# Designs tried in a protein design chat: miniprotein binders against b1l550. Part 45

Target 1, 279 residues: b1l550
Amino acid sequence: MRLPEELLERARDIHSEAPSHRIKLDRVGSFGLKVPVEFKGFLLLAEADVWVSLPEGRRGVDLSRQVEAIYELSNPPKDPFSLCREAAISLLEKLNYADSSGVSIRFDAPLQDGESLKYYGVEISSIASDEIINKIRVEILGMTACPCTAELIRAYKSSEIAATHTQRSLGILEVSTKAEHPDPDKLASIIERAMSSPLRTYTKRPDEGGLVIRSLSNARLAEDVVREMIHLFLEEFGHLPEDTHILAAVRSMESVHMHDIYAERSFSLDEIRKEISSH
Below, E stands for the ipSAE of ESMFold2; O stands for the ipSAE of OpenDDE; V2 stands for 0.75 times the mean of E and O plus 0.25 times the DockQ between their complexes.

## First folded at step 4 (miniprotein)

Design za7
Fold by ESMFold2-Fast, scan of step 4:
Structure za7 (fold): chain B 279 residues (1-279), chain A 100 residues (1-100)
Amino acid sequence: as target 1 above (279 residues)
Amino acid sequence: SMEEKLEELLMKLYELLLELAILVEKTGDKELYKLVAELIWLVMELVRAIKEGVSPEEIIRLLEEILKTLEEIAKKVNDPEIRRLVEEIKRLIEELKRLL
């Protein structure tokens, strides 16, 4: 909701006062804002967090100026990458006591799945200081099949066959770079290609058997999937700056009676190239 | 025990199904692929049924559906290695049927 002008003025006065303790805060802001974005021809309602650093001598931030920064740039709706970068810069300009600013925008991105659509998770961030760091996180569900026969047998206890053929796995790619945000559809594609098979919105009996065959013939450990994601990432995005940081991870989801399997690797492009070249 | 023998046979069955799936995928034969997909689904349904302790009649029905699917696959297969795997899988299913 929009605040009255008199209340906003009084809030700014209070926030300029000395705090109870002289402690710097890293992120102070407005979280869970609803903002419209245009993504690849779709008008989507996204969630945004906006924040700034707060110096040790100041009690609070000007929340109204944070909301102004993002909403001014949201009308008309624009692509979430430009919105994220421009709002982070605007925040730093409007709140001159801050050392840094940030904007995160989250939405579910549509992806063509045969004759229907499925959705994958996207979170885009831009952090502004004397430079801008752009971050993107993509999460998409797929399937993995353990190459261990005993584990396959155990996976088929007491669940509906259609839901229990293979493990549901969440693939995660997170990229932090001084360059522009990578295309999330390409990141989603990398994750799906690294898995045993993609997950479908709806499958028929023959299509379901086909997914099982693909998963079984392409059986991969979570560790295998992470390594393949890294390999495919380097093929597609190896041109990014050397100090680009990547997180590749897979979480294989089990039923209530089993634990999850998790594998991850964090690295910079500089680090991984040296590792590969030394072997 | 009977449970240990059953688990050993199921493990061997899955091993052979993986080999069959890999070989059939390499053929590019769409009709054969559909039959193998159906076979895999039926076998997984069988494993679920056994683990849940469903009726012997229902388990036998699933075994008979599996055998029918294997016969249909056998009619369409010219590759000697695929033919060998189908026959070996069929023998394991008959063995499972005798234990159940």
Scores: ipSAE 0.000, ipTM 0.277, lowest interface PAE 12.7, mean pLDDT 77

Design za8
Fold by OpenDDE base, second read of step 5:
Order: sequence, then C-alpha cells, then structure tokens
Structure za8 (fold): chain B 279 residues (1-279), chain A 100 residues (1-100)
Amino acid sequence: as target 1 above (279 residues)
Amino acid sequence: SMEEKLEELLMKLWELLWELAILVEKTGDKELYKLVAELIWLVMELVRAIKEGVSPEEIIRLLEEILKTLEEIAKKVNDPEIRRLVEEIKRLIEELKRLL
C-alpha cells in the first residue's frame, strides 16, 4: 500500500526537523532489500543494504529516496560491482545533506564444479564520500588436513604422505581498495588453492576418496592456510594500490574438538610488503 | 587399455577404502582404526609408486604389505559388513598385483 502523498510529505517534514539532540549518525538506511543482479551470465536475487550519513541538524533520512536510488539502477539487472558504485554515488546526489553513502550487495556466487555448480559467499560494497572505496568479501568452504598427526606417523615411516584427519574450513578474503573490485572468482581460487583441497558439492565415494588423498598430500595448519592465502594474494593482486587493505582468515570446523580453530591477518599492501622484505 | 583398467581398479579401491574407514570409525575401535589408517597410507604410497614409475619390486613390496595389513584387519574384525569389505579390497589388490 503506497501511503497517501500527503502522509509522505508529512513524513518528509518530520525527517527535516531539528533533532532533540544534535548528534551526527554515521549510517542510516535500509537493510535486507532484495535486488536482482547479473553475475557471470546468471540472474541472481541478492540482498542489499543502502545507507547514508545523517548530519547533526537533521532528524531523519528520506528512506524512500534511498530505496528508489538502488531500484532505479537495478532495472534492467546489471553486474553487482557497477550497481554498488553507481548506487553509492547516486545516494549522495539524491541526499545532498549526506557527506557519505554506502551500498552492500550479498549473494551466493555460482562456480563451476565439473558438471554441477557449487557456490561461495560474496559481499560487494562501495562507500562514497570525497573518495570511493570498493570492498569485496569472499567466503568459500574447503578442506584442510592436520599435519600434526601426519608428523607422528612420519616419525615411524619416512613418507611425505601420511594418514591424518581432515576437516571443513571456511576461508575468508576481504579486500578494501580505491581501485576496482577484485575478481571474486580469483579470490575464491586463492582460498581453495591455499587449503589442502577444494570442497565438492556432489561427490561420489571415489571422488571423496580422491579429495581426502589430495588433502593428506597437502596437510596444512589453519595458520599455514592464512599465510598461503596472503602469499597467493600478493602474487595475483600485488598491483593494487599500496593503501589497499586485506583481511585473510580461516575458520576450521574441527571434527576432533568441540571448538573451531580460527586464524586471521589484517594488513595493508605496503605494510605486508615491508614485513616480508625485512626477513 | 591397461591404464584404463588400472584407473578403474584404483577408483574402486578408494571407494571401498572410504567405506571401510567410515564403518570402522563407527565401531570406536581405535586399534582397528589405526590399522585402516595404515592401510590407506600404504595404498597412497602404492599409487604414488605407480605414478612415479618406481621399480616393480617396490610395487610388489607395497602390495604385499597391503595384503598383510588386510589380514591383520581381518583377524580383528567381527562385523560381517566390515569383513565383506576387507575381502573385497583384498580381491582388488590381488587383481592389481596380477595387472602390475
């Protein structure tokens, strides 16, 4: 039901009033919107958050204009990267009292896995102010094998491959840059390559065996995986601006323990390069 | 081809080994599980040896050690389903031995 125009006008007047307390807010907006996006030839329904800053002299934000901004740009559906950037800019233009805006779009990205599709989580964001910062977060499940038990077996048998337990692990890469959004498939690939093996959605038992064998051959601690993610990231994306910020993390869902193992590193490209060069 | 047959046998072998591992894990028998883990390790070494083209003597050695481990497992297993799997794996290993 569209509220009568008169009620909308009254609501706008309330939003423009001086607040009882003159305090600036960093983010005011609509969260959990559904928007169509086109990604790698797939039409996907994504979740979107849109927000702007609110100055101390204004009681509220015109939320209807925020929603309008992103929906106007979503028809016809476009790639989520352009949608985020364009919507963030449009929000500042439509809401001239705001000094900053932001858009986040979340969906499960399809990735080819043999004859089937697997998915990884993606959140694409853009924040606009005097500059535009693009952010992407990729989450993908893989498999890790613990080297601890492998080393115990190696003490008795000289082999590079030893039987050990395997576990599911969630790898996370988050990148914030003034450049264009990094390719999410490349980020997902880095995570999978940093782990002992990728996770298959539909495996026959022989295929499962193959995955386990690959994992055992590449036994890695969660800490090793994070370091490998960083290394691979630098090889693929070392051309990004030096002030680019990265979060690399792994959460291993332990099958042996009741608790998960977590490891992370947050860094800028200039910081991590200096660190590596100093050793 | 001989290579295709070898791949087929290895694929079936891994299927059975995986099933064996799952069933043995469910028993809670740690000693039996250790033997199965060793069996899996030996098969991994066998596959590696085949891939790297090591000497026929070394391949035969690994096959014999696998068969020995299977016999040790068979002695400890009372579950009919696990016994069936062990025997089926043994037959595959023997067929592999005849092929290699």
Scores: ipSAE 0.010, ipTM 0.219, lowest interface PAE 10.8, mean pLDDT 82
Fold by ESMFold2-Fast, scan of step 4:
Structure za8 (fold): chain B 279 residues (1-279), chain A 100 residues (1-100)
Amino acid sequence: as target 1 above (279 residues)
Amino acid sequence: SMEEKLEELLMKLWELLWELAILVEKTGDKELYKLVAELIWLVMELVRAIKEGVSPEEIIRLLEEILKTLEEIAKKVNDPEIRRLVEEIKRLIEELKRLL
C-alpha cells in the first residue's frame, strides 16, 4: 500500500474541478464531530458540525481543513462560545473560496439542583461572513397544569384549588444576535420561572407530589408560558441589538391526549417593543 | 380505533381524578391530599410512558404503583363518595392495563 501523501500528490484535485451542474450549495461540511469543551467548570463531550458555502464553479470542499480548524482550537478544551466563534472565523481563513462558514456545538448543560445536577439542552451556532451572527437554543423540561377546566369546576363546586391535568412541557428559547451569545443558564432560568413548576433530577415520591401541588397552585396554559417567557426575556436581555431575533415556544405533552399542544412566537426586539407599546 | 379507546379512557380517568382531588381538598386532610397529588403525578408519568413507547415492564410498574396508591387512599377514608371514586378509578386503570 502506498503512503497517503504520495498518492495525494499524484491524484487529481477533484475538489477544485468544475461540478456536473453549476449550482451553489449553502452548507457543506463535517457533521457529528466529537469535541471536548469546558463549560462553567465542567469538562463535557460536545457534538459539533462545521460547514462552509460552496460556489457554483467548485466541485467540493476540503473536509480535512474543516476538521483541522475546529480541532486546533479545541486543544486544550475551551468554552464552547469562544470555540464556536473562533472556529467559524478560522474556516473562512482556511477555505478562501467560501463566502460564509458556520459552526454548531451541542451539549447537555449541567444545572445545579440542590446537592445534585440536572441537565438542559444547549445548541450554540456562529455563522461568519462579512459579519458574525451568533445563535443559541436552550430547551428544558418543566411542568404545566391546565387552568381552563379547573377554573370552571372550581367555580361550580366552590373549591379554592381545583384538580386539573398536569403534564411535562418542553420550553424553548432561541436567540439570534450580532452580539455575544446570551448566557444559557439565564435562558434556562427564564424558561423554568415561566412554567407552573420546574422538574427535579432527583425525586422521591413525596417530592413528586409536591411538584403537582405547586403546579396546581400556578396553573398556566402553554400560551401563558410563552407570553411569560417573552416578558422575562425582555427584562433580562431587552438591551441586545434591535435586530436580535427570538423564538419562544412551549410543547405541552397533554396528559389527556395522545397528541401534544404547541405554542410559539418569533419576533425581533424592535418588532415586539412596538407591539407592546401600541396598546 | 385502539388510540381512540385509549384517549376515551384517559379523559374519563382525568375527570374522576379532578373530582377526587376536589372532594379530598374539602376534607382538609393534608396527608390525604398529598396522596392524591402523588396519584396525579403517577398518572401523568403513565401517560408520558405510553406516549414515549417505554418498555412494557415500566408501564406495568407505574400501573401497579397507581393501584397501590389508590389502595392507600381507600384505607384512610370512610367517606363513601371518595371510596366510590377510588373504586371507579381503579376499574379504569385495570381496563387500561388490559388495553396495553
Scores: ipSAE 0.201, ipTM 0.656, lowest interface PAE 5.4, mean pLDDT 83

Design za9
Fold by ESMFold2-Fast, scan of step 4:
Structure za9 (fold): chain B 279 residues (1-279), chain A 100 residues (1-100)
Amino acid sequence: as target 1 above (279 residues)
Amino acid sequence: SMEEKLEELLMKLWELLYELALLVEKTGDKELYKLVAELIWLVMELVRAIKEGVSPEEIIRLLEEILKTLEEIAKKVNDPEIRRLVEEIKRLIEELKRLL
């Protein structure tokens, strides 16, 4: 036995001691881990957080076992959804004092755009206890154009195409479900289809002009975009369990004001079906 | 405040851009209208850069791209009213450049 090994044994003993205050902690773990994942044929370096609940009678968690749980499952690299779910289960097996575990994985997802790639943000999580809850959040930038100003100018000047202020808008879809994670490419597609125009890779001067004209012909308020996202979501994912929870949101970076416009709606599938059927 | 002055200048800028686009649309010159559409996109990018607090160098670069696009529009126009609007927009951009 060497001195370093003796020190490690002493450190592990400390974690099993009673704390100064008997307070349960909800999430204790290793945050900001770099893990390789395989996503739709791409090898990506993702960022992961792993955690477990800590009971009132235990001073600390075994951090090395948390890291082992995710790294053992990441070689060879696998899809981030399987990695997320399997690592959360493994955490409970390796850390038997915990009553819940969780894993979050964040990465920029590639999306084919002609001959080039663009990227959108994905964050997934799996929280394990007596059941597993899977959550996915997709964020993608697009463009919106003000319909009220465009309509007023068009009416006044009898113009078919009117210049109006356009702005970047961030579309957000977040889904929490007992089923598998929804396909993020489909969520990204829903957001882009709800917008006035998607953002393109390799936007040269001619393409930039076309993009703005396209936005003007499909002008939408942030409120319009959120409603359209919900409509499209129900068409694609209405088959998910009734207790699936969804957040649809848009943050419009206004081109004329220094503040942003934000619109959102949270709902369960059961709630929204009842609301729509009453209209 | 500076923020209130920025909002005021941006409002005036968008008003002039609307009028420019309408006059250009009346000419039937689709290539000229595409230049105006690009101008609008650059102004959108400028507003985003200001809101996100990007470097002064990047904001100046966007302002210079806007001025270059305005010069390209000016070279293609025979209409004195369109030329007047381009010069008025150019003056507002120079005022923004001095404020930022």
Scores: ipSAE 0.000, ipTM 0.269, lowest interface PAE 13.8, mean pLDDT 78

Design zb1
Fold by ESMFold2-Fast, scan of step 4:
Structure zb1 (fold): chain B 279 residues (1-279), chain A 98 residues (1-98)
Amino acid sequence: as target 1 above (279 residues)
Amino acid sequence: SEEFEKLLMEAWELIFKLEILAEKLGNKELYRLAAELKWLLMEYKRALKEGKDPEEIAKYLEKILETLKEIAKRTGDEEVEKLVKEIEEKIKELKEKL
C-alpha cells in the first residue's frame, strides 16, 4: 500500500528543520551510484559520488534531487568530464541552500595495447562554488627495475645487460585546475614513459623478453620515476594556469621486500617553475 | 503516478540486493547487468515523463532480464535466482501501469 497524500502533506519536512546542533557539514550526498559514461567511443559503467555542503541551520539534504540530477544528465550517456561539471552546477541550482557541490566519477579507462586493450584507473571530479575546480587522478601500473642490484651484477659479470629484481609499480598523477580536465590518456602516457617499461595485457615469450630487457636497461628508482613524471608533465601540460596543483607519486611493490616503497611530490606550476629556474 | 514510483523503488531495492550478492559471489557480469538494469529503469521513467515512446527501452529491459536469468541459473545460487525472478515480476507490473 502507498501512503495517503494527506499524510505526506501533514508530515513534517524533516530536512528543512533545525538540527540538534548548529554545525555545518562539508559533504552530504549519494555515494557509490552506478552511471554509464561515454569515454572516447567506449560505453563504460562508472561509479559516481554526488554531494553538497549543508548549512548549520538545516537538518538534512534532499538526496532524491541529487540522484535525479545526475541520472537526468547522464541520459543519454555522455563524457564523464561534461557530466561532472554539469552535474555539480545543476546540484547548486537545484539545492539552493548549499554553498558548494561536488561530483566524482571513477572508471577503468581502456588504452590501446597492440591488438588488445589494457586498462588504467581514472577518477574525475568537479567541485562548484564561486568557481569550478576540476580534478583528475590517473593510476596505471608499470614495471621498475632496481639500479643498485643491477650495478652490482654488472660489476660482477662485466655483462652488457645487468640482472636485477623487477617489480610492479603504480604511477599516480593527480591534477587540480580551474581549466578543463587534462586528457587522461596523455597523463597515463606520461606515467608509462617515466617507468622502466610499461606492462601489457597479453605477452608472448619473445615480447615478454623484450619488456624485461627494456626494464633492465632502463633501471629506475621510485624517486627517479617521480622526477621524470614531473619533467614530462611540464613538457605536455606546462600551458595550464599557474595555480594548477599536481601530485606525482609512485608506489613500488618491491619483489624482494615485505613492504612497498613510496615517493611523491605535490606542487603548483608556479612553484615548480621557480624551483627549476633557480637551478 | 505514485503506484509507478512505488514499483520503481521496489525494483531498485531488489536490484541493489542483487548487486551486493553479485559482489559477494565475485560475479562481475551479474554485477554489471544489475547496474545496467537500474540505469535502464531510470531511462524508462524519463521517457514516460517526457511523453516519449518507451518501447525500445522496454525491449532492452526484457533482453537484459533474460540474460540475468541465464547467468543466475549458472551461479546455482537460490537467492540470486529468487532476486532475479522478483525483479522480473516488479518490472512486469511497472510496465502495466502508468
Scores: ipSAE 0.000, ipTM 0.088, lowest interface PAE 23.2, mean pLDDT 79

Design zb2
Fold by ESMFold2-Fast, scan of step 4:
Structure zb2 (fold): chain B 279 residues (1-279), chain A 98 residues (1-98)
Amino acid sequence: as target 1 above (279 residues)
Amino acid sequence: SEEFLKLLLEAWELIFKLELLAKKLGNEELYRLALELKWLLLEYKRALEEGKDPEEIAKYLEKILETLKEIAKRTGDEEVEKLVKEIEEKIKELKEKL
């Protein structure tokens, strides 16, 4: 049922009223919106969250204007980085009572894998206020092999090949910067290179054997993978502003345990350079 | 035209699944036809963005439908036939919205 529009002239504007309690809210918005994006030649259906700050004297946010802001910019589909940044700015333009705005866009990114494709997770956001902060999080699965068990088995059997347990490990790189979003393909590449080996969507037995041997020859602790990710990140993205913040993490789904192993490090570029140069 | 964009994305995702299935099956001909479908859909999107005449835009959708018919004729794979039917439904709906 569509109600007559003349009723709107007589209805109270609830959102502009004073609230029951004079408390500021940090994020109020529309979450879980489906939006089309164009990413590196692919048309993808992404999920978006949009929000603004709400001052202590205002009861509610104009949610319809939030949806309008992102949908106007998503037709036709465009790259998710431009969409994210432009939508955050548009939210402040449309909702002038807000001090800050934000947009997050999530999707699974395709990546060439021989004759097939594999996928990695991407979440990008832009937060606008007196400046714009761009965030990107990349997650991709790889393989790790345990060096500790490898050494025990080598000692026991005097084996030519170091046997050990292997498992899927999730690598995570998250970057927050005042510069443009880093290229997610480069972040995914850093994570894969830090692992014992990458994972593949399709392999034949000889190639599968080679992947396993590669992993066993490059056995790494979760701690080793995090350190290597940081090293490779600094080589590729050390030019970013000094106040850029990075989270590097690995969650190893241990094949010999009922629990996972987790390792992480958060740092700014300024902090990590001082730490490294102190040696 | 939010509904229109959703249909376009759904058609793209289904064609992408067809491409991956072609690679899994080792079917080079099906892979080539899947790439042709992706190219035609992108040309359709480009023509739409450039404001081409609806009759010209519809010709890209007709080419997609003919390619899907050719795939259906040549395949005995149940999963391929299912994807072809799903893509065909989305493309027909896009054509009706012109």
Scores: ipSAE 0.000, ipTM 0.165, lowest interface PAE 17.9, mean pLDDT 82

Design zb3
Fold by ESMFold2-Fast, scan of step 4:
Structure zb3 (fold): chain B 279 residues (1-279), chain A 98 residues (1-98)
Amino acid sequence: as target 1 above (279 residues)
Amino acid sequence: SEEFYKLLFEAFELIWKLERLAKKLGNEELWRLAIELKFLLFEYKEALEEGKDPEEIAKYLEKILETLKEIAKRTGDEEVEKLVKEIEEKIKELKEKL
């Protein structure tokens, strides 16, 4: 049931009141909203966070307007990049006291894997103020093989393909840019190509042998994978603005250890070009 | 399964039309329920894809549809009643496709 209009007229507008302390808040909003999106022909249920800045003179945010902003734009489902950017802009238009707004959308993206599908993680953000900054994070599992053990066994047995331990590794690429969001499928492809081999949802026995042989013939340290990811990223996305910021990382779930190995590098395009050209 | 996704997309299109009409009529109750229906329908789809039991979600979908039909009758608006009926038929067709 709805409350009578008379009660609304008599009630204080709590959110527009002065707060107990005049302190600006950077992000106030609705987190964990479920929103439908259309991604490359697939209808997916995504999780969204929406927020705005709150000035020091205002007690609270109108949460109903935040929800309205993203939900109106999410029906019918549209691509998550447009939804993210349009919702961030809409938040500023609906909440005129805010200096900035943001939207983050997370989902598992389908990727064709022979006759089946596999999935990789995607998180997209747009932060709007006097400019818009777009961020995308892609995470996908692959396989790595230890080159140290491979070399030892190859030297010992004089074999062409060394036996070694393999493990699942999580590759991560995060890009923050004033340009449009990079294509997540291309980011996922970069990660997979940097690995010893990709993982598959389903393999037949001959294909399983092929993946194992590929991994063993292309043994890589987590450090090797991060460097290769950066190299491949620059080949594909070197055209982005110089102030574009990238994080490349790998977490290797070592099969012979009780712990994981982690390697990462954060950089701007300007920074990495200068570093590479100086060597 | 191609037919299932086609019907699902058509259902979302109808719900969007209901949302726009509810807003034009100033009927916040219709608008809120249309949004709730959209979420439940997507959760239903996700449950099916994950191999989870969708029966609890299906029950909520039916409850929301019943409430929408009651409100549609109260509005006396022929377009609202038509859209709600089309949405119900489309969701029923989706269930049959399984």
Scores: ipSAE 0.000, ipTM 0.209, lowest interface PAE 18.0, mean pLDDT 81

Design zb4
Fold by ESMFold2-Fast, scan of step 4:
Structure zb4 (fold): chain B 279 residues (1-279), chain A 98 residues (1-98)
Amino acid sequence: as target 1 above (279 residues)
Amino acid sequence: SEEFEKLLIEAYELILKLEILAKKLGNRELFRLAVELKYLLWRYKLALEEGKDPEEIAKYLEKILETLKEIAKRTGDEEVEKLVKEIEEKIKELKEKL
């Protein structure tokens, strides 16, 4: 049962009314929308947030227009980068009272892992105003091994055996740029290569042993991993505009502690290039 | 837990293959149903993590099996039928472990 359409002509337009308080809001929108996307040959169910700025003189946002913007562009499913950028632009066209718009799309990205798949987290966004800013965040688990305990065990046993504790560590790379979104598979690769060892979805005992030996032979502090991630990022993406902003971080879930270890560095490409070139 | 995780991953991989196949066939209805299967599998995992009753958790697997049966009735494509049967086997194994 549907209410008569003539009621729309008689009802107040609440959204266009003046608010009780003349306060601008930065982000008003539809959050947690389910949208299909195509990512590198995979059809994935993603979650999307869409929003616009709301001026101080307007009570509400036309939420139906926001849903229209993303859903019109998501059928048929398309790559999430183009969807993100095009939807952000479409929001400003459909909601002309807004000064800015944004779209964020989140999904777990499959990555080939031998004969199976493993997954890493991706969140992409585009924010449109007088310019378009593209942001991508990639998170992937890897393994680290403690070099400090390895050294203590070596000294204690008077041997070269690299016995130490290992743990899962979460690597994080976040990039904000006026250029197009960086390839998330390349960002995930950078994180994994910076770790003592990548993690696998499925291992048999010989493969598991090899993974552990690899990790032990490549023991790294969280601080080491962050520095290596930055180094590898600059090799792959140093061509991005100088005002590109990066966050590199590692959260190590220490197997010998009740707490985690965390290391991070945020920087612009201009800043980091000057720092490195001073040597 | 390791056995459960393996079955979940295998089921998810097969559903992704079904989605890709739906796109190749230009079959929007099959694509929609494949996305529904993936959503139900995610709801099943979430319900397990939240510690819901086994009977409530099993309802998501039952809905997956019903959706697979619906796909099987509507398709004449041999590759689709093969994937549906493979997914069904993984889901039945998950159900047996409850």
Scores: ipSAE 0.000, ipTM 0.132, lowest interface PAE 19.8, mean pLDDT 82

## First folded at step 6 (miniprotein)

Design kx2b (at its last look DockQ between E and O 0.44; V2 from the best seeds 0.00; counts 0 for: pae E 5.1 > 1.5)
Fold by OpenDDE base, look of step 6:
Structure kx2b (fold): chain B 279 residues (1-279), chain A 83 residues (1-83)
Amino acid sequence: as target 1 above (279 residues)
Amino acid sequence: SMKKVRIYFTFDEENREEVLRFLKRLARELAEKYGLKVLVEVRDGRIWILVIGDPEAVDKFIEEVLKELEERGVKYTVEVEEL
């Protein structure tokens, strides 16, 4: 049922009224929108959050206009990086009372794994104010093998390749930069290379055996994985602006414990370079 | 009071990248000078500038940008829209 349009002429614009409390809000918007995006030849349904700032003198945000802004840009579907950036700017233009805007887009990114597909989680964000800050978060699962247990077993039973417990581990790289969004496939690759071995969607028996042997040969603590991620990141993305901020983290779903092991490091490129140079 | 102005510049393709770098620097300097929020991007093949802040400061910003472009002898077309 649609209300008669004549009623709109009599209705107060609640959003434009002064609030009871004159307080600025940082983020007001719609969260959990579904938008189509084109990524690496795939048409994907992504989840999107859109928001703007709200000045102290305005009661509410025109939410319908926010939703319209992103859907206008999502048809036809485009790459999520352009969509994110363009939508953030469009929000800032369309909502004349806002001094900042932001967009986040989340989806599972396809990654080729032989004849099959695996995936990683990605969140792409852009925030527009006096500058545009681009943020990307990549999460991908890998496998770790414990070097401590391996050493114990080696001491007990002499073996060239010591048995150890293995587990699924989630690697996380989050990058915030004034530059363009870094390539999420490269970030995913860094995470996989930092672990004992990657995961595979489909394995034949010889491939599975090889994967486990590789993991055992590259036994790493969660701490080792984070440090390796940082090292590999610096090699690939050291050209980014010095004020680029990075979060590198690992959550290891330990197979011998009921709890997870977590390790992280947050840093700017400037800070980490100074740290490394001091050694 | 806050004023928002969108500025579109169309330049010859040969100098677009150089002009973009110049405008980004200039915009940053003027933004700091006048206490403005300024974004400089490329959109639809044109240089796009969004200026947000005090109305008088916004006007001064536009005047100075245009003056600097003229002084450099850059050929351009400009569209200014208040949002």
Scores: ipSAE 0.338, ipTM 0.745, lowest interface PAE 1.4, mean pLDDT 91
Fold by ESMFold2, look of step 6:
Structure kx2b (fold): chain B 279 residues (1-279), chain A 83 residues (1-83)
Amino acid sequence: as target 1 above (279 residues)
Amino acid sequence: SMKKVRIYFTFDEENREEVLRFLKRLARELAEKYGLKVLVEVRDGRIWILVIGDPEAVDKFIEEVLKELEERGVKYTVEVEEL
């Protein structure tokens, strides 16, 4: 059903009115939109959030213009990073009352794993105001092996038993920067290399044995995984602006416990360099 | 009515970093002075500025930016796109 167009001429424009309480809002938007993206040769269905700031003197946001901004740019499907940045800019252009805008795009990224695929989580954002701030969060599972239990078992039955508990651990890198988004595959690689061993979609028996031996040879506490992630990040991305902010974290699903262990560190590049140079 | 303009700059590589810092500061100062919405970005070796506001203020912004660049002796190419 379609209402008569004549009503538009006589109806109040509720959104352009002043509100009864003149309070600025930081984020007013449309969340959970489905958008197609093209990522490294794959066509993926991503989930997006879009928003703008709302000044104290304006009652509401033109929500259909927000959806229009990202929809127009998503057909034909394109690179999610370009879509994210361009949509954030388009929101500022289309909604002239807004001081800032933002776009977040989430998807599961395919990653080559031998003859098969595995995946990792990606969420990107672009926040536009007088400049653009880009944020990326990458999450990927790896394997950790406990060094404390390994040492205890070595001491008990050194040549007879080589064992420790192993578990899945979720590695997290989150980067906020004025530069372009870091490559998510490189972030995922940093996380995997910091773990005791990567996880595979499947293994044959000799490969599985090798994976286990690798994990025992690289036994690491969750804390050490975080430290290694930071070290590797600095090697790869130390060139980013000094006010770039990073969060490095691990959530370890300890196989011998009813609960998880969590370790994290957040820092700016300027901050961490000063800390390291003091030692 | 609001005027919306995209301004694209190409600069000589020599002293590009210093000119970029100058342009960012200038754009922010003028945007605050004239009550304009401004976004400054660098992509693919080009710098561009989105400016939105009162038509007279937008025109003054463009004039002052170009004047300051010329007075500084900066070689540049500029393209202006009205949205």
Scores: ipSAE 0.232, ipTM 0.715, lowest interface PAE 5.1, mean pLDDT 88
ESMFold2 (binder alone), look of step 6: mean pLDDT 82; pTM 0.814

